# VH-VL binders against q0atu2: the designs that were tried, part 17

Target 1, 119 residues: q0atu2
Amino acid sequence: MLDKKARIRTSREYRNVFEKGKRLSGRFLIIYYVENALDNNRFGFITNKKIGMAVIRNRIKRQLRAIVREYQGQVKNKHDIVLVARAGIGKSSFEGMEKDYIAIMKKAGLFARNANKID

## First folded at step 11 (VH-VL)

Design z29
Fold by OpenDDE, second read of step 12:
Structure z29 (fold): chain C 119 residues (1-119), chain A 119 residues (1-119), chain B 106 residues (1-106)
Amino acid sequence: as target 1 above (119 residues)
Amino acid sequence: QVQLVQSGAEVKKPGSSVKVSCKASGYTFTSNYMHWVRQAPGQGLEWIGWINPSTGYTRYNQKFKDKATITADESTNTAYMELSSLRSEDTAVYYCARTDEWYGYMDVWGQGTLVTVSS
Amino acid sequence: DIQMTQSPSTLSASVGDRVTITCSASSSIGYMHWYQQKPGKAPKLLIYDASYLESGVPARFSGSGSGTEFTLTISSLQPDDFATYYCQQYDSYPLTFGQGTKVEVK
């Protein structure tokens, strides 16, 4: 599980990312990202009912949190990043989600230069 | 039932201003963003801008930055769009449309307001 | 700005026909929506995120595509389907629509 300090927790924080951040679309994910005034990154996760039932949405969130946790040490610091699950994500494998996350984060230039696990 | 009800048709002289209203019902007004879209007679759809009713934050199409002012009144669940310095080219049907802030599809539309500008 | 170009602008078809409308984006996009509009009425959301049906939309409607090319398909045109259809991108600001495709009776 992500540390508390690594989580976007308030509606205001989410809105700030949406309103002031940049947007990139992947196959299964949309990311919104903006620089923050902290020394750490914070991550948020958005799903809606169009993704599926609550059980599905919760599964997706758990999977996304796991992916983010796996790569968080390789992400450039001082960013608030919101992952929005696209409609098709419910049909995706974990590996597919991970691949999409990596691809979109690379496109956004959010991985640190010294990142080694990303191929 | 979720619905958006717009104010009635307007006939205006060139150089004047008009303020169109869009009253929301059937959902929490502050939970969604409100778009405004223009459609000139026999033409397609043009995005004007959106507002976050919770914060008042707006984003405009640069084409309309000096033409349209979008506001919202949470107490009355009403969004507004004011058009200034009206010209004949501003003659169009103007729509308000609700959107999920993260996904961006416009799932509920007002019935439209015809604004006619003629001398 | 991302330009959205629909093809064709006008399409004449008969009830029962398979109808395909294309939408080409000037740049690669990942998020496309389709709307239906009838004369004197507001647009109605049909397809969101390129290929997902909005609630209440008949299954004869479908969407596909990626990158710069997207399609809306009506498998068997019904009388209620004669209307103008618009694609819309939400990848970058300003949001833009296609010019529309009018599906009319042949």
Scores: ipSAE 0.524, ipTM 0.874, lowest interface PAE 1.2, mean pLDDT 93

Design z31
Fold by OpenDDE, second read of step 12:
Structure z31 (fold): chain C 119 residues (1-119), chain A 119 residues (1-119), chain B 106 residues (1-106)
Amino acid sequence: as target 1 above (119 residues)
Amino acid sequence: QVQLVQSGAEVKKPGSSVKVSCKASGYTFTSNYMHWVRQAPGQGLEWIGYINPSTGYTKYNQKFKDKATITADESTNTAYMELSSLRSEDTAVYYCARTDEWYGYMDVWGQGTLVTVSS
Amino acid sequence: DIQMTQSPSTLSASVGDRVTITCSASSSIGYMHWYQQKPGKAPKLLIYDASYLESGVPARFSGSGSGTEFTLTISSLQPDDFATYYCQQYDSYPLTFGQGTKVEVK
């Protein structure tokens, strides 16, 4: 579980990322990201009913949180990042989801230069 | 039932202004973004801009930044688009369409409003 | 701006035919949607995110593609399917549509 301070929690915070941030699309994920005024990163997660039933959505969120947590220390600081689950993510393996996350984060240039554990 | 109902057809002189309304029902008005799209006679679809009714945040197609003004009234669940300095080229059917905040598909459309500009 | 180019612009077909419409983007996109529009009516969402059917859309409709090339397919054209179809990208602003493909009776 992500630390409370590492989570986007309010609607206002989510809207800020959407309205002011940049967006990149991967195969299973879309990320919205914007610099924040903090010393830490915050992550948000978005799913909708088109992905599947609540059980599926909750599973996806749990998996995404796990992925984010795994690579959290390698992400450039001072960013709010929202992960939006695309419709096809429900058909993806965890590994596929992780691969997509890494790819899209690399494309966004959000990994720190000294990051070493990124495939 | 979710629906968007637009104001009726307008006939305007060049140089005048017109304000088209789009009333939403069947859902929480502030939970979706409202887009405006135009379609000239016999032509395709052209995106004008959108508004977040909850915040008033707007985003415009640069082509229409000086032509269209999009507003929303939460108290009446109504979005508006005002077109200024009307020209014959502005003759078109104008649609409002809602999207969710993150995925960007326009799943509900108004019936359209024909704006005719002629001398 | 991302230009969306559909092919063909006009397609004549008969009931029962397999119909394929293509949409090419000037650059790689992540979001692509398809709409159906009948004369005098507003567009209707058919397919979202390239390949997912909107609720209520017949299974004869399908979508595929990624990057810059996308397709809409009607496996067996029905009388109700004669209309104009538009692709739309939501990858970057301004949002843009294809010029449309009119599917008409042969």
Scores: ipSAE 0.510, ipTM 0.874, lowest interface PAE 1.2, mean pLDDT 93

Design z4
Fold by OpenDDE, look of step 13:
Structure z4 (fold): chain C 119 residues (1-119), chain A 119 residues (1-119), chain B 106 residues (1-106)
Amino acid sequence: as target 1 above (119 residues)
Amino acid sequence: QVQLVQSGAEVKKPGSSVKVSCKASGYTFTENYMHWVRQAPGQGLEWIGYINPSTGYTRYNQKFKDKATITADESTNTAYMELSSLRSEDTAVYYCARTDEWYGYMDVWGQGTLVTVSS
Amino acid sequence: DIQMTQSPSTLSASVGDRVTITCSASSSIGYMHWYQQKPGKAPKLLIYDASYLESGVPARFSGSGSGTEFTLTISSLQPDDFATYYCQQYDSYPLTFGQGTKVEVK
């Protein structure tokens, strides 16, 4: 589980990322990201009913949190980042999600060039 | 049951202003962003801007930043768009459309409001 | 701005025909959204995220594509399908639509 300080938790925080941040779309994910005034990154996760039933949505969120946690150390600091699960993510493998996450984060310039996993 | 109902057609003189309304029903007004899109006669769709009804935050197409003012009244579940300094080229059907803020598709549209600007 | 170019602008077809509309983006984007509009009516969402049908949309509609090229397909055109179709991106502001493809009776 992500540390509490690494989580976007309030509606206001989510809205701030959406309204003031940048947007990039991947195959399974949309990311919204904005610089924050902290010394750490914060992550948020969005799913809706189009992804599937609650059990599926919760699974997806767990998987995304696992991915984010694994690559935390490779993400440029001082960002609020919201991961929005797209409709197709429910049919994707964990590896597919991970690949998409890495690709989109690199495209956003949020991953260091020396990230230990290739697109 | 989710629907957007717009105000009626308007005929205006050049230089005047018009304010179009869009009343939402069947859902929580503040949980979606309200977009405005115009369509000139025989032409395509052009995005004007959106408002977050919960905060009043707006984003505009730069082309319309000095033309359109979007507002919302949470107490009446109504979004508004005011067009100023009307010209003949502002003649168009104006639509309000609901969007899930994160996903970016407009799943519910108003019926449209024709604004005609003529001398 | 991301320019969206649809092809063709006008398409004449008969009932039962397979119809394909393409939408090209000036830069790589996420999945496209597609709308249907009939004369005097508001646009209607058909496809979201390139390939997912909006609730209530007939299965004869489908979408595909990635990057800069996207397609909307009607497997067997029905009388109710004669309309103008628009693609739309939400990857960057300002949001932009294709110029539209009018599907008319041959």
Scores: ipSAE 0.610, ipTM 0.895, lowest interface PAE 0.9, mean pLDDT 94

Design z53
Fold by OpenDDE, look of step 13:
Structure z53 (fold): chain C 119 residues (1-119), chain A 119 residues (1-119), chain B 106 residues (1-106)
Amino acid sequence: as target 1 above (119 residues)
Amino acid sequence: QVQLVQSGAEVKKPGSSVKVSCKASGYTFTSNYMHWVRQAPGQGLEWIGYINPSTGYTRYNQKFKDKATITADESTNTAYMELSSLRSEDTAVYYCARTDEWYGDMDVWGQGTLVTVSS
Amino acid sequence: DIQMTQSPSTLSASVGDRVTITCSASSSIGYMHWYQQKPGKAPKLLIYDASYLESGVPARFSGSGSGTEFTLTISSLQPDDFATYYCQQYDSYPLTFGQGTKVEVK
């Protein structure tokens, strides 16, 4: 589980990312990201009923948190990043989600230059 | 029972203004963005802009930035679009439609409001 | 702006026909939606995110595609399907629609 400090928790925080941030689409994910004034990154996760039943949504959210946790140390600092799960993510494997996350984050230029798990 | 009900048809003189309303029911008004789309007679669909009723945040098509003003009243679950300096070219059916921020599919539409601008 | 070009602009078909409408984007896009509009009526959402059926939409409708090329298919055209269809992208602002494809009776 992500540390409390690494999580976007309030509606206001989410709205700020959606309204002021940039948006990129991957195969299974859409990311919204914006710089913050903190010393750390914060991550948010959005799943809706289009993904499937609650059990599916919870599984997806758990898997996305695991992915984000795995790579969070390689993400450029001072960003708020919201991951929005696309409808098709329920049919994806964990590896597929991970691959998509890495691809989107690279495209967004959000990985640090010294990142070594993604090369 | 989710629906959007728009105000009635308008006939306006050039140079005047018109304000179209869109009343939402059957869902939490602030949970979705409200978009406005126009359709000139015999033509296609053109996106004008949207408002986040929860914050008042708006985003406009640059083409309509000086033409349309979108507002929302949470207390009445009503979105508004005001068109200023009306010209004959503004003659069209104007639709409101709800979306979420993420997918952008307009799953509920108002019935449309015809605005006719003529001398 | 992302330009959406549909093909064809007009399509004449008969009941029972397989109908395919294409939508080409001027640049690669992530989200494509399809709408149906009948005269004097508001557009109706058919397909969201390129290939997912909106609730209540008949299974004869399907969507596919990615990148810059997308298609809407009606496996067996029904009388209720004669209408104008629009594609729409939600990848970047401003949001844009295709010019429409009118499916009419042959």
Scores: ipSAE 0.769, ipTM 0.924, lowest interface PAE 0.8, mean pLDDT 95

Design z68
Fold by OpenDDE, look of step 13:
Structure z68 (fold): chain C 119 residues (1-119), chain A 119 residues (1-119), chain B 106 residues (1-106)
Amino acid sequence: as target 1 above (119 residues)
Amino acid sequence: QVQLVQSGAEVKKPGSSVKVSCKASGYTFTSNYMHWVRQAPGQGLEWIGYINPSTGYTRYNQKFKDKATITADESTNTAYMELSSLRSEDTAVYYCARTDEWYGYMDVWGQGTLVTVSS
Amino acid sequence: DIQMTQSPSTLSASVGDRVTITCSASSSIAYMHWYQQKPGKAPKLLIYDASYLESGVPARFSGSGSGTEFTLTISSLQPDDFATYYCQQYDSYPLTFGQGTKVEVK
């Protein structure tokens, strides 16, 4: 699981990212991101009932957290980033989610072009 | 049971102002963003802006930044849109519509309010 | 701003017909939403995220597309389907709609 300090927890924090941040849409994900005043990145995750039943939503969140952890060290610092799961993500593979995450993060300029899994 | 009920039709003189209301029921008012959309007679839909009822944060279409002022009253579950310096071109049906913040589809609409501007 | 262009602007069809409406975006977007509007009524959400039916929408409605091209399809037009349809993007501000496609009786 992501470190406590690496998580967006409060509604206020989420709203701040939504209202003041930038937005990019991918195939399965939307990311909202804004610079923070910290020395670390914070991640948030959004799902709704249109994704599927609670079991599905929880699975998706676990998978997204795993992806974020995998690439966390390659993300530019000082950002709050919220991942919003789109309706189609429930039918995607883990690899598909990962590919979409990488693509959208690169497009956002938050990843280096040569971002890879941590060995 | 979720619904948005708007105030009645308005007839205004050029140069005057009008304030349209949108009362929400059947859901937690502060859990969704409230958008305003206009439709001139025989024309399409045009986005004006939105408000976060929980914080009062607003975002406007640049086209309407000097025309529309969007507010919300949490105590009455009511969103408002005020139009100033009315011109004949402002004649339209104005709709309020909710979104769930992150996803951007408007799943509940008010019935619309016709604002007619004429000399 | 992202311009949304629908085709056609007007479509004459008969009950039972297969109807297809297209929406083109001036730049690549991830998803398109579709609304139905009848005269004197507010728009109604039909399809969200390009291909997902809103709750209560008949299965004869479907959506597809990606990038700059999206389509709304009615497999078998019913009397209740004569209306104006709008596409909408939420990829960037300002939010924008297509100009609308009026589906009328042939």
Scores: ipSAE 0.544, ipTM 0.886, lowest interface PAE 1.1, mean pLDDT 93

Design z71
Fold by OpenDDE, look of step 13:
Structure z71 (fold): chain C 119 residues (1-119), chain A 119 residues (1-119), chain B 106 residues (1-106)
Amino acid sequence: as target 1 above (119 residues)
Amino acid sequence: QVQLVQSGAEVKKPGSSVKVSCKASGYTFTSNYMHWVRQAPGQGLEWIGYINPSTGYTRYNQKFKDKATITADESTNTAYMELSSLRSEDTAVYYCARTDEWYGYMDVWGQGTLVTVSS
Amino acid sequence: DIQMTQSPSTLSASVGDRVTITCSASSSIGHMHWYQQKPGKAPKLLIYDASYLESGVPARFSGSGSGTEFTLTISSLQPDDFATYYCQQYDSYPLTFGQGTKVEVK
């Protein structure tokens, strides 16, 4: 799992990202991102009932956390990033989610220059 | 049982102001963003702006930045939109509509409020 | 601003007909929603995220598309379906709607 300090935890923190951050949409994900005043990145995850039952939503969150953790070290520092799962994500493969995440993050310019697991 | 109920029709003189209300029920008022959309007679839909009732944060269409002021009262579960310096071209039906915060689906609409501006 | 252009503006059809409405965006968008509006009534959400039916919407409604081209389809038009339909993008601000497509009785 993600380190506690690497997680967005409060409603206020989520709202801050939504209100002040930038937004990009992918096939399965929407990302909201904003610079923070910390030395580390924080990630948040949003799902709703339109994705499916609670079991599905929990699976999606678990998969997204795994993806974020895999590439966490290659993301530019000092950002709060919220991943919002789109309705179609429930029918996607893990690889599809991963590719979408990478594509969106690249488009957002959030990967570090020296990232080596992006291609 | 989720619904938005708006205030009644208004007839106003040019140069005056009007404040339309939108009362929410059947859900947690602060859990959704409240949008305002107008529709001139025989015309399409035009987005005015939204408010986050939990924080008071607003976002406006630049076209309406000097025309509309959106507010919310959490204690009464009511959103408001005030239109200033009314002109004949402001004649329209004004709708409030909620979105599910992160996804932007306008899934619940008020019944609309007709504002007529005439000399 | 992202302009949304619907085609056609008016469509005459009969009960049982297959009806297709298109919506073109001036730039590529990720979020397209469709609404139905009847005279004197507020818009009603039909389709969200291009292809997903809102709860309670009949299965004869469907949506598809991506990028700049999107379509709303009614497989078999019913009397209750004569109305004006709007597409709407939620990709960037300001949010914008298509000009509407009126589906009327032939």
Scores: ipSAE 0.519, ipTM 0.879, lowest interface PAE 1.1, mean pLDDT 94

Design z73
Fold by OpenDDE, second read of step 12:
Structure z73 (fold): chain C 119 residues (1-119), chain A 119 residues (1-119), chain B 106 residues (1-106)
Amino acid sequence: as target 1 above (119 residues)
Amino acid sequence: QVQLVQSGAEVKKPGSSVKVSCKASGYTFTSNYMHWVRQAPGQGLEWIGYINPSTGYTRYNQKFKDKATITADESTNTAYMELSSLRSEDTAVYYCARTDEWYGYMDVWGQGTLVTVSS
Amino acid sequence: DIQMTQSPSTLSASVGDRVTITCSASSSIGYMHWYQQKPGKAPKLLIYDTSYLESGVPARFSGSGSGTEFTLTISSLQPDDFATYYCQQYDSYPLTFGQGTKVEVK
């Protein structure tokens, strides 16, 4: 599980990312990202009923959190990043989801220069 | 039932202003963005802008930044679009449309409001 | 701005025909949405996120594509399907629509 300090927790924090951040679309995800004034990154996750039932949505969130946790040490600091799950993610494997995350984060230029695990 | 009901047709003189309303029902008004789209006679769809009713945050198509003003009233579940300095080229059917959170598709549309600008 | 060009602009077909409409984006986009509009009516969401049918949309409708090329397909055209169809992107602002494809009776 992500540390508390690594989580976007309030509606205001989410709103700030959506209103001031940039967005990029991947195969299964859309990411919104903006620089923050902290020394750490914070991550948020958005799902809706188009993905599926609550059980599915919760599974997707757990999987996304696991992926984010795995790579968080390789992400450039001082960013708030919200992952929005798209309809197709419900049919995706964990590996496919991970691949999409890596791809979209690379496209956004959010991985640190010395990141190795994403190769 | 989720629905958007717009105000009636308007006939205006050049140089005047018009304010079109869009009343939402059947869902939490502040849970979705409200977009405005116009369609000139015999033409396609053109995005004007949107408002987040929960915050009042707006985003406009640059083409309409000086033409349209979008507002929302939570107390009445109503979104508004005001068009200023009307010209004949502004003659069109104007639609309000709800987006499903941040995904970008408009799943519910108003019935449209015809605004006719003529001398 | 991302411009989207639909092809064809007008399509004449008969009931039972397979109909394919294409939408080309000037830049690569993640997802395409499709709407159906009948004369005097508001647009209706048909397909979202490239290939997912909105609730109540018949299974004869399908969507596919990636990058800059997307398609809407009607496997067997029905009388109720004669309308104008629009593609739409939400990858960048301003949001943009294709110019529309009118499917009319042959």
Scores: ipSAE 0.747, ipTM 0.921, lowest interface PAE 0.8, mean pLDDT 94

Design z8
Fold by OpenDDE, look of step 13:
Structure z8 (fold): chain C 119 residues (1-119), chain A 119 residues (1-119), chain B 106 residues (1-106)
Amino acid sequence: as target 1 above (119 residues)
Amino acid sequence: QVQLVQSGAEVKKPGSSVKVSCKASGYTFTSEYMHWVRQAPGQGLEWIGYINPSTGYTRYNQKFKDKATITADESTNTAYMELSSLRSEDTAVYYCARTDEWYGYMDVWGQGTLVTVSS
Amino acid sequence: DIQMTQSPSTLSASVGDRVTITCSASSSIGYMHWYQQKPGKAPKLLIYDASYLESGVPARFSGSGSGTEFTLTISSLQPDDFATYYCQQYDSYPLTFGQGTKVEVK
């Protein structure tokens, strides 16, 4: 699981990312991101009932957290990033999610240039 | 059971102001953003802006930044839109619409309020 | 601003017909939603995120597309389907709608 300090937790924090951040849409994910005043990145995850039953939503969140953890060290610092699961994500494989995450994060320019597992 | 009920039709003189209300029920008012959309007679839909009822944060279409003021009263679950310096071109049906801010679809609409501006 | 252009503006069809409405965006977008509006009524959400049916919407409605081109299809037009349809993007501000497609009786 992501470290407590690496998680967006409050509604206020989520709203801040939505209202002040930028967004990009991938095939399965939408990312909202904004610079923060911290020395670390924070990640948030959004799903709704249209994704599927609670069991599905929880699975998706676990998978997204795993992906974020895998590449966390390669993301540019000082960002709050919210991952929004699109409706079709429930039909995606883990690899598909990962590919989409990488693609959208690259498009957003959020990976550090010295990242080793991205290119 | 989720519904938005708007105030009644208005007839106004040029130069005057009007304030339309939108009362929400059946859901947590502060959990969703409230949008306003207008539709001139025989025309399409035009987005005016939205408000976060929990914080009062607003975002406007630049076209309406000097025309519309959107507010919300959490205690009454009511959103408001005030139009100032009314002109004949402001004649339209005005809708409030609920949306999940992360996904951007407007799944619940008010019944609309006709505002007629005439000499 | 992202301009949304629907085609056609008016469509005459008969019950049972297959109807296709297109919506073109001036730039690539990730969000596309479709609404149905009948005279004197508020818009109703039909399709969200390009291809997913809103709860209660008949299966004869479908949506597809990505990038700049999107389509709404009614496989077999029913009497209740004569209305005006709008596409809408939520990719960037200001939010914008297509000009509408009126589906009328032939």
Scores: ipSAE 0.692, ipTM 0.908, lowest interface PAE 0.8, mean pLDDT 94

Design z81
Fold by OpenDDE, look of step 13:
Structure z81 (fold): chain C 119 residues (1-119), chain A 119 residues (1-119), chain B 106 residues (1-106)
Amino acid sequence: as target 1 above (119 residues)
Amino acid sequence: QVQLVQSGAEVKKPGSSVKVSCKASGYTFTSNYMHWVRQAPGQGLEWIGYINPSTGYTRYNQKFKDKATITADESTNTAYMELSSLRSEDTAVYYCARTDEWYGYMDVWGQGTLVTVSS
Amino acid sequence: DIQMTQSPSTLSASVGDRVTITCSASSSIGYMHWYQQKPGKAPKLLIYDASYLDSGVPARFSGSGSGTEFTLTISSLQPDDFATYYCQQYDSYPLTFGQGTKVEVK
């Protein structure tokens, strides 16, 4: 699980990312991201009822957290990043989610240059 | 049961101002962003802006930045839009519509308020 | 600004017809939504995120597309479907709508 300090936790924090951040759309994910005043990145996750039942939403969140955790060390510092699950994500594989995450993060320029290269 | 009820039709003279209200019921008012959209007679839909009722944060279409002022009263679950310096081209039906912030679809609409500007 | 262009602007069809409406975005977008509006009424959400039907929307409605090209399809037009349809993007501000497609009786 993501470190507590690496998580966006309050509605105000989420709102700040939405209102002040940039956005990019992937196949399964939308990311909102904004610079923060911290020394670490924070991640948030958004799903709604249209994604599916609570069990599905929870599964998706677990999968997204796992993906974020795996690659968090390669993300540029000082960002708040919110992952919004698109409606079709419930039909995607874990690998598909991961691929989409990597693609969208690269497009956003959020991977650090000195980090292990992800192809 | 979720609904938005707007104030009645208005007839105004050029140069005057009008304030349209939109009262929300059936859901937590502060949990959604409230958008305003106008539709001139026989024309399409045009986005004016939105407000976060919980904080008062607003975002406007640049076209309407000097025309519309959007506010919200949490205590009455009511959003407002004031139009200033009315001109004939401001004649339109004005709608309020809620979104769930992240996904951007407007799933609940007010019935619309006709504002007619004529000398 | 992202311009949304619908085609056609007006479509004459009969009950039972297959109807297809297209929406082209001036740049690639992630969120595309479709609304139905009848005269004197507020718009109604039909499809969100390009291809998902909102609650209560008949299965004869469908949506598809990605990037800059999107379509709304009515497999078999019903009397209740004669209306104006709008596409809308929520990818960047300002939010923008297509100019509308009026589906009328042939």
Scores: ipSAE 0.592, ipTM 0.890, lowest interface PAE 1.0, mean pLDDT 94

Design z82
Fold by OpenDDE, second read of step 12:
Structure z82 (fold): chain C 119 residues (1-119), chain A 119 residues (1-119), chain B 106 residues (1-106)
Amino acid sequence: as target 1 above (119 residues)
Amino acid sequence: QVQLVQSGAEVKKPGSSVKVSCKASGYTFTSNYMHWVRQAPGQGLEWIGYINPSTGYTRYNQKFKDKATITADESTNTAYMELSSLRSEDTAVYYCARTDEWYGYMDVWGQGTLVTVSS
Amino acid sequence: DIQMTQSPSTLSASVGDRVTITCSASSSIGYMHWYQQKPGKAPKLLIYDASYLESGVPARFSGSGSGTEFTLTISSLQPDDFATYYCQQFDSYPLTFGQGTKVEVK
């Protein structure tokens, strides 16, 4: 699991990202991202009931956390990033989610210059 | 049952102001953002702006930045939109609409408030 | 601003007809919704995220598309479907709607 300090935890923190951040849509994910005043990145995850039952939503969140954890060391520092699961994500494979994450993060320019293993 | 109930129709003179209310029930008022949309007679829909009822944060369509002021009162579960310096072109049905902040679809609408501006 | 253009503006059809409405965006968008509005009533969410039916919406409604081109389809038009339909983008602010497509009785 993601380090506690690497997680967005409060409603206020989430809404700050929504209100002040930028937004990009991928196939399965929407990301909201904004610079923070910290030395580390924080990640948040959003699903709604339209994604599916709680078991499905929890699975999706677990998978997204795994993806984020895998690439977190390659993400530019000082960002709060919220991953919003789109309706179709429940039909996606883990690899599909990962591919979408990488694509959208690249588009957002959130990977560090020296980042590798993102292809 | 989730519903939004708006104030009644208004007839105003040019140059005057009008404040339309939107009372929410059936859900936690502060859990969703409240949008305002107008529709001139026989015309389409125009987005005016939204408010986060929990913080008062607002975002406006630039077209309406000097025309509309959106507020909310948590104690009464009511959102407001004030229109200033009314002109005949402001004649329209004005809707409040609830949205999930992350997904942006407006799943619950008020019944609309007709504002007529005439000499 | 992202302009949304629907086609056609008016569509005359009969009960049982297959109806297709298109929505073209001035630039590529990632997220779009469809609404149905009947005379004197507020809009009603019909389809969200291009292709997913809102709860309670009949299966005869469907949506598809990506990028700049989206479509709403009614497989077999019913009397209850005569209304005006609007697309809406949630890609960037300001949020914008198509001009609407009125589906009327032939």
Scores: ipSAE 0.683, ipTM 0.906, lowest interface PAE 0.8, mean pLDDT 94

